VHH binders against Geranylgeranyl transferase type-1 subunit beta (CDC43). Designs and how they scored, part 18

Target 1, 376 residues: Geranylgeranyl transferase type-1 subunit beta (CDC43), of Saccharomyces cerevisiae (p18898)
Amino acid sequence: MCQATNGPSRVVTKKHRKFFERHLQLLPSSHQGHDVNRMAIIFYSISGLSIFDVNVSAKYGDHLGWMRKHYIKTVLDDTENTVISGFVGSLVMNIPHATTINLPNTLFALLSMIMLRDYEYFETILDKRSLARFVSKCQRPDRGSFVSCLDYKTNCGSSVDSDDLRFCYIAVAILYICGCRSKEDFDEYIDTEKLLGYIMSQQCYNGAFGAHNEPHSGYTSCALSTLALLSSLEKLSDKFKEDTITWLLHRQVSSHGCMKFESELNASYDQSDDGGFQGRENKFADTCYAFWCLNSLHLLTKDWKMLCQTELVTNYLLDRTQKTLTGGFSKNDEEDADLYHSCLGSAALALIEGKFNGELCIPQEIFNDFSKRCCF
Short names: E, the ipSAE of ESMFold2; O, the ipSAE of OpenDDE; V2, 0.75 times the mean of E and O plus 0.25 times the DockQ between their complexes.

## First folded at step 4 (VHH)

Design p1b (from c10 with D31S S54R G105W; framework vhh_7n9e_1; at its last look DockQ between E and O 0.48; V2 from the best seeds 0.00; counts 0 for: pae E 5.2 > 2, grease 26.4 > 24.2)
Fold by OpenDDE, look of step 4:
Structure p1b (fold): chain B 376 residues (1-376), chain A 121 residues (1-121)
Amino acid sequence: as target 1 above (376 residues)
Amino acid sequence: DVQLVESGGGLVQAGGSLRLSCAASGFTFSSYAMYWGRQAPGKGREWVSGISGRGGSTAYASSVKGRFTISRDNAKNTLYLQMNNLKPEDTALYYCATEYSDFYWEELDYWGQGTQVTVSS
């Protein structure tokens, strides 16, 4: 009976809270150069605070007005005068006829508002239809993928932007938040079949998802989360699921090397990566991939905790990438803590504890509350 | 713009040594892991070695372990690959690569043009 020595929680909760709070406080002044990323900053900070049991709605409810101001409605210069809406990253960049509405900012803002429990906004203020139309316009008709923003000159997706699996996830997540639950619901706004076709086209031969047949943990998580939101995970073959699980498990770094690739290509990694997850083969472990890989495993199998070594992941995060002095999590043991890795590192821990919804990337309790109140 | 420029390749006899360099610009060099890859004629790209941002961690393909040493000078924004005891099988175009992640989850792999290493028997 190995008495789990309840050793003092290695989690420096107070410092993490302070870390995330500092980032929120710096938003008006220090991040002026990052105006485009303000919604992301807010999302990561609020998410982190929520994970560490801060009542963010009570503490930051006064900022809802500011958030709401970033919601923009505009009319496209098309034959139909299509009304679209979404969130902008900065109000300063809101140049007339140059709408800076994009999918990422929109999702980050929506999720932040969910975490701040602004349910009234979702029920009475948010124009879900115009928002969904924005998403619709972002879908590439030829591929089924999504671009992040529209070229307002052509009213088409920007050709400069990537249309990878990330934006598929973001698009579907937005529609989900707008109330889409069934294929029929999604089909009102997007070509779901084409989207599914695109996602399936990103399957790699040896499992997982990625561009150019290069499996990537982040893309895999995005693809699987998208499929989950579309209630379409069953469209994956059992073989592909198994291969993907296997591939993901092999992304967990072991002091003895990645077990699976007895091939001549096995990279010996530093012990500092032990228990961490890789984003790709032959790469270093990264805090964010702890989340992406665990989320993927969670979506694929109920037994995911038995298949991977969650304790080692926890140790990797708490002992290697957690910053005990400043709070937050770093990318690796050599870097300083940053907001992105802090959020996803925290999310990974929360996921292991069953307190995180990986499909929408928010705390489970907040998701539950949202689902109950915004009865779609 | 992220730029990677490889140098130091050439013709060497089996058992010889070469030192490759990669000059990096357009990003905070010390914040990102760097990698060496290679592509032999008629073969796909092969991972060779990696080094963490601050240089505390290194990794090697089994095929080059014990023969190659990856290092970096962050003050000079330069990545190095010391190749010792070269074999004909090491003949390839060698690339320097970085994983540049933008705030928006984009992991972009940037590769240089490569430097040719030819090992004669």
Scores: ipSAE 0.105, ipTM 0.615, lowest interface PAE 2.5, mean pLDDT 87
Fold by ESMFold2, look of step 4:
Structure p1b (fold): chain B 376 residues (1-376), chain A 121 residues (1-121)
Amino acid sequence: as target 1 above (376 residues)
Amino acid sequence: DVQLVESGGGLVQAGGSLRLSCAASGFTFSSYAMYWGRQAPGKGREWVSGISGRGGSTAYASSVKGRFTISRDNAKNTLYLQMNNLKPEDTALYYCATEYSDFYWEELDYWGQGTQVTVSS
């Protein structure tokens, strides 16, 4: 209502397609192992292209087949000689013992292969049991949270690795992709009661999730998505759900400000932020928090579109952070497009349209087709 | 590597003023939004103020609005916080911060070591 005079910008679909395609074209062959972010780059690029109606399985299925070489199956030197498997971020063939399976690259690769519709991989090549055992080994037995990788030599978690809500989500998402659905399915591989205890310990006093009582929409989305995949959202009290919805709605920036300014006009309000979402109180709006906040809201209530101003966030994304000359989305209106914000900005738009599955972060039609084959 | 160094803290009586500085290096300072946060003894971090990369936009927590002013000098790679009418509640370790994009769902924070501000009643 207190909008600039121009209406919503149109989506520059052709430029977005070229933007994502350029990132795939710059990714060297599987015989060159210098880029540790390969799986992430593929995931973000394929996701963006799929959101913009590129048939990625037809166009990139053969071309990206080399990513399968990053699937590693190995035997741990432990009492049971446990067999584990997963994906590495970099394949360096000339450095023995440098190869490390990790949870993030495993999830990125699995989701990419789902988007490529490579169901033969899931039916014949993926060893679901050894992959699930890798996830099991990543769980902290005392806290119930997860680390991203093991020290291959000691079979213990990396001393430099974090074990926050992000890795809880990744662990559960991998198990879900491997076929776990019921509590009994998950309990075969992880301690779900300790995991739930950890998630609940990350609740903040006035709603939302975060470390040390600092609510953060990214951690909130991870916690809620994890609970959704575990069919456990109902374990949150009604009071906490209401507080979290309120906190998330106040992340949408307007001339009336965030929660701390709700009784007064926000004199420091940046018009270029209008309609966007911040991830934490007193911070600027950011393209990625449009996705994290909207995903959190949609997981908490079916009425989420009626509760927030989705047209305003659409205008923020299309008018302020969409880059019409290069394609892609930027963090804010003062920066250039990058791959991370381009993927999440596109995902936020797709979520609003009902075309995106926020629990697994893939297009809804792709998820529906994968679910038809969940007997992998 | 990114380096943020705060200075200008100290002991001041209630009602007084201090000016904090943050020297930045290891990145293109003018390309990034900068923030001040604080941590009171035994408490978690809280965000106090922010300023856009080119300085065209500012934001403040309600507890400091009207009393604190954030600014930056991009030629000197320096962030400032002018703190007026200080209250005992403002006692904290003050940090400057910036955010970077990351490939793993969330942006990374970089924080300085902090400068202590102590306000006596």
Scores: ipSAE 0.145, ipTM 0.619, lowest interface PAE 5.2, mean pLDDT 82
ESMFold2 (binder alone), look of step 4: mean pLDDT 81; pTM 0.822

Design p1c (framework vhh_7n9e_1; at its last look DockQ between E and O 0.53; V2 from the best seeds 0.00; counts 0 for: pae E 4.9 > 2, grease 28.5 > 24.2, SAP .72 > .668)
Fold by ESMFold2, look of step 4:
Structure p1c (fold): chain B 376 residues (1-376), chain A 122 residues (1-122)
Amino acid sequence: as target 1 above (376 residues)
Amino acid sequence: DVQLVESGGGLVQAGGSLRLSCAASGFTFSDYAMYWGRQAPGKGREWVSGISGSGGRTAYASSVKGRFTISRDNAKNTLYLQMNNLKPEDTALYYCATEYSDFYFLEEFDYWGQGTQVTVSS
């Protein structure tokens, strides 16, 4: 996010850096022990700082080293005495006799440690096989989808837990970080054929992915990123790819583009949303859907910048949802900045600039360094 | 847990009016956009109207625009739908819903309770 132009900078970089730093500085006192979102807060904060050219490894590596204590290795009470591992969000759950690992906290922690360049931890302390076995246990054997955690009484996924495309992405991303690349690598731990069957079953008739034939840009991004990590994007038909690109382009709200017409598909248009993206038909634009929609487009076609109006979404982010007084980005122009939208707004800008790896949701330079250091 | 409870439905003559309410609890109501949807017998769900968290922005399906007004009272955690000049084709089970983040990944459109039945005679 370099301010190299002769005119006034549109990006309030210093305010953004302070915004993300404040969230990190409060963690030990404000969220200590009781906030199950600690790993997400760390990840979004250091991602934002990294996007704005802070060397987070140098500045925060020692300060955040306590994250390592959240890595838990345990033995299941099953016939095989299976050893699993993962990350928890809180060490102080006040639940007798249990500390629970889950897939989301595990992914956030792993990605954070990658950004902090804690590669020695990956090479020595992190037990990648037990981590991958945790992912294995989270797969539903009948559907091929994943749940977020296990019921330790049964050693199976909770029957009341969600099992949708989000957790398919998280599961595959964890395995990818652990070194899985080929189908044979993934098949050691999960049933990739059932997973692919589940993902394909979530295709919507008119393109995109969603639940109950209701397309959603977030689910679409999760499905496409999962397929990308599995080297399986080409399993999608050309027709479905074309329909999905079209559906995604129509999520961009514009008074002057291809969305200049009266339509039930664009009934929620509001001039203050101009240039932004919806997550679903008839919804207001939202900073986070700029990222999810752009990431999906970039995965589907190299021509994505020519097909969508990236100048308009940049204007939406910088003129409508960037908060110049506090730093950060808000969901929409009526709200204050929050951490989630601040990270994803920043990521959308970085993706447009070619500096963000959308498949793993980390800066591209960080991904490149991880790939060199952790060759498998 | 998020809870949304619809009320105010009933039987009304064509041309009449009804006001639906949706009582919300379990989340910070003012932070989230709210929506009304409806489902007629034997048909799929239809989006009806939406309102931003602050109440400053509203949107309507073309079939109800000019007749329905969405509003909210953030102090009372309540969403409203004022329905005027009702037509028989407005007969449906009406739901309220919200979008919110789940595990910091996605926002999702939600429906709660049984909905409230609106039946327009004539």
Scores: ipSAE 0.195, ipTM 0.643, lowest interface PAE 4.9, mean pLDDT 82
Fold by OpenDDE, look of step 4:
Structure p1c (fold): chain B 376 residues (1-376), chain A 122 residues (1-122)
Amino acid sequence: as target 1 above (376 residues)
Amino acid sequence: DVQLVESGGGLVQAGGSLRLSCAASGFTFSDYAMYWGRQAPGKGREWVSGISGSGGRTAYASSVKGRFTISRDNAKNTLYLQMNNLKPEDTALYYCATEYSDFYFLEEFDYWGQGTQVTVSS
């Protein structure tokens, strides 16, 4: 009978709010060097604030105008004069000959606008078709994967850019936000079959997804989320699902090597990682992988809370990686809090509480409101 | 630019020992956990050992536990792997790696060196 010690909430909510607020305040001045990451900073900060029950739409609605200015339309130098659109990270970085629009910034911006409840923008201002065309152009025709940005000279995906499962997720998430729900909808803009083929090709032998047959919890989450958005989780074999679940459960650090179904003691057990999740085998636990692993489990089975130890994850986050003085969450117990881990740590907690949508990586309430208002 | 340069590999008889080194540059070495990975012919990549930024925490794969020791010298920006009682199954290309987090979704990048070959003869 694990007595739910109703002890005072170990969550330092006020500190977390201040932590995220500070990052938003620093955007105009201190992060000039990180102009490329501004949309990410906004997304993580707004998401964190939302998770901790801040009405971000009311508090930061005045910033919507600024956000909207980062939406750009451009004409490709192709035979068809294709019009594409997306978000840029910075208005200053008009680097001549560099495509400033990229998939990550576009998704971060869109999600931020959703959280800020700018529904009018989605209904009347956003050119969904040109945005979707940008996504289309980012798909590699040979592999079905996606590049993050287009080469200015060729208007094709850069051969130097990575095209891993992250960008598959980002691409599909953008299309989903643009209104795609069925395979037919997606097929209007992308080769869905090739995409599915690529995702399936990233299955590892022992379960989960990753490059070069190396299972990775982050890639697994991206793959599963993508499949979920495509309503295609059923395409995975039962065996693969089971293997993946097993692999994920083994990522939760315990004295037995995994949280459940192990009888042997883990000789390399580190108490500092207890209850935390690894991104890969034999690596240290990390705050962000709490989210990625839990999200993956959540997508694979309704009984995910029974299979893993959510209480221990919570303890890991609140007792080990939560920073009680500054707010936020750190990667591990030795580092300072950072915005990325703060957001995902918070998201993991929210996911456990059923208050987070792991498919689109936003609070569940915000997702529900968006779904109701934006006629998809 | 992040650079990792592995050294110390070679041919050794079963039961022998090797010490691998990894020289790191282009980042604040002490702020990041470091890992040793390996890839045997025809097999996937596996992580064999890790050490926290401070050096206070270490991790080992079950296959190398008790035989391998990871350490670091933060003043020299160098990672080490002492390998004792080597077995033929330890034959692999060994890599030094760090995790670098960027602000994108899942942008934890593994930076790898070129690797150093370890061959254990029966």
Scores: ipSAE 0.604, ipTM 0.855, lowest interface PAE 1.0, mean pLDDT 88
ESMFold2 (binder alone), look of step 4: mean pLDDT 81; pTM 0.819

Design p2a (from a28 with K97R D103E S104D M107F; framework vhh_7mjh_2; at its last look DockQ between E and O 0.05; V2 from the best seeds 0.00; counts 0 for: pae E 11.6 > 2, placed apart)
Fold by OpenDDE, look of step 4:
Structure p2a (fold): chain B 376 residues (1-376), chain A 120 residues (1-120)
Amino acid sequence: as target 1 above (376 residues)
Amino acid sequence: EVQLVESGGGLVQPGGSLRLSCAASGFTVSSNYMSWVRQAPGKGLEWIGRIYSGGSTSYNPSLKSLVTISRDNSKNTLYLQMNSLRAEDTATYYCAREYLWGEDRYFDVWGQGTTVTVSS
């Protein structure tokens, strides 16, 4: 009878709450011109607060008005005068003729609104069709991947923007939020087959996903989450799934399991990384990769908790990267807490506890409430 | 109010050195990733380097030998030390706060910039 020593929760919940609250307080209206990424800040902060059981809808409902102002509609200079909509990062950067709408800000804003339980917005204010059309226009016709924003001059995706798996996820997640559930639904707005083709093309030989046959845990999570949202995980071969699981498990730094690849380079086993996950081979553990790897495993197999060492991950996060003085989580044990790692570190813990939806990257309870209210 | 204010720019002779400052308000520099970026006349933005929250630094390989980024936590200020300045280093220099999204880094807070002119 292993007496679960109810030891004092190693989680400094109050400090985490304060940490996230501080970031929200720093969003003064006066500096709107310089904060291109306010939506990300809001998302990370609200997500963190929600994970730590703060009623964010009650406490931060005042932010809804501000957020709603960042939703814009515009007409493309195409033959069809296509109306698109989305969220901008800043109200000041309305450069005439520059589409300031981008996929990341749009997703961050939508998810934040979901967490703030602004259901009225989704039912009455959000133009889902014009938003979906924006997503549609972001798809590259040649590759099936997505760009983050449109060039207003060419009405084509900016050639300067990356079109990696992250944007595939963001695009599909937005469409999902807009009500797409089946392949047929998605096909109304995007070329789903081409998208699937692109995702499959990013499979690495030894498992996982990444560019140029370099597997990466972040890209893997994005790919798998995208496939999950598309109800297309079954398109992956069993072998590839197994290889990917194996690859992910090998990303966990363990004193017992890290196959000492005989190469001298693995000699730098940093005990400080024990239990943490790597983003790539021969890299240091990072708090964010705890989430990306665990999310990937969670999507691939129901037995993911038995395959990886979740306790060690928890220890890594709570004992090494958690900042007990300031709250939040750092990238590693040598750095200070930042909002990104704090959010994902918190999400990793929540995922382990079964309280986090890894597909949409929001708390499970909030997802459930949204699903009930917004009858897709 | 979240704000960055650069200072220390001016006219410098070739081969000279200059130290730029970036004072932050509304947030803690040591708790964030901070970068220096410059823009030469008629050119695009060029990333110079960054300092991580942990204090480590990363530099543009093309500028690594010429620049050093540091910070004073007590003053909540970021610094850019530049040595052996050349005419090609003439630019407006900006400090910015970084945030992460996946593999990419973005900037959410920018200073107004300080101009450095290298001329004989």
Scores: ipSAE 0.014, ipTM 0.297, lowest interface PAE 8.3, mean pLDDT 86
Fold by ESMFold2, look of step 4:
Structure p2a (fold): chain B 376 residues (1-376), chain A 120 residues (1-120)
Amino acid sequence: as target 1 above (376 residues)
Amino acid sequence: EVQLVESGGGLVQPGGSLRLSCAASGFTVSSNYMSWVRQAPGKGLEWIGRIYSGGSTSYNPSLKSLVTISRDNSKNTLYLQMNSLRAEDTATYYCAREYLWGEDRYFDVWGQGTTVTVSS
């Protein structure tokens, strides 16, 4: 098997394929399980396989057809008898359907079904209106941010649930997949002005996005991807964009220019991090932050490859976190591969190659085919 | 809305003990991974330890024998017990909620901090 560049292939493609396939084989299929993260496992696995040129539609489309059973429509016990829909993680339910449907499982399922090319689902089974109403109900009316699910007894978002930039991204991505493009499309279902206000309130003084004026590349990627899907990146000031680009570039650990970063949890630096990205100041490099930082840079400037040292991050991923015996990628060179870092390490490489849609975290050709088939 | 409020800081003598509290509102501590973090004057952040959703704990190895993290779920409150305090333990102490989605271990909710000064 030949995968030529300048020199021998450094990517252990067959091992990566087997790694992701094993995770699909290990999925609980029992309706007696309570594992609510199965949609994430499917998404990470199918995305990884797609990145490594497996035709997942042909190979897994029928095998994973059971995912449709996790799409639930229900009626809220409110004065309007609101119909909502979304995806659950488990069919063994100990509480009403409205409280087990959540935004993350819904997004993971939708993206997986796009990669499986289940266009019949999107054209004939998905009730876009009821799904969008679920998204609407998850929006906090006072902040404009989103929670992940509803409390059946109150039919509103849990007062103790998280409502950060992650769920803003998930909410907007779901609506985007359902066909929303313009501001008026989104405004039919959510308060876009309050959402934008919330996103802008999470800007940090010296650039990037984060809580308590503590910038973080994960939140930064979520905010920028959300703004991109809303066609609203131009609402960021030039100063903030430049500060954010500078902040992101400083996340790359490099021995070439005295840009060494220490973990705030450790007193010493680690030269084995060279070329990788950290999520914030004084942290070690981590495979997932290669994706989050590169995605953010590519959204902010067309020059992103010239501004950061993509060869160095490629070397970090392939030489330090790629696991040649098992397949997959690890968080760092001291840990074993796991599914999350394997997906995002693969996505970072695909983004550098120009074959990945960073805003939606799926291969670009897959999304283009979906858009063509479903009139996007 | 979502808030963490630390308390219990102050002046202590070397060799003394102190128990810090962190009251949470707007979310449930037992549904999250919670950490204590400190920052000595002019230094970076230092992670102290974590309590997991199930109640298990892990600690910074350099501090393991000196600290204990606990919680009271009925009060939605996190605690840090510190013993045998030294001058180098002078710092601002923060409780923080860990970001659990996507296996990232960064902190997305912080308190304002409580200052501990160990002198004499």
Scores: ipSAE 0.000, ipTM 0.180, lowest interface PAE 11.6, mean pLDDT 80
ESMFold2 (binder alone), look of step 4: mean pLDDT 86; pTM 0.855

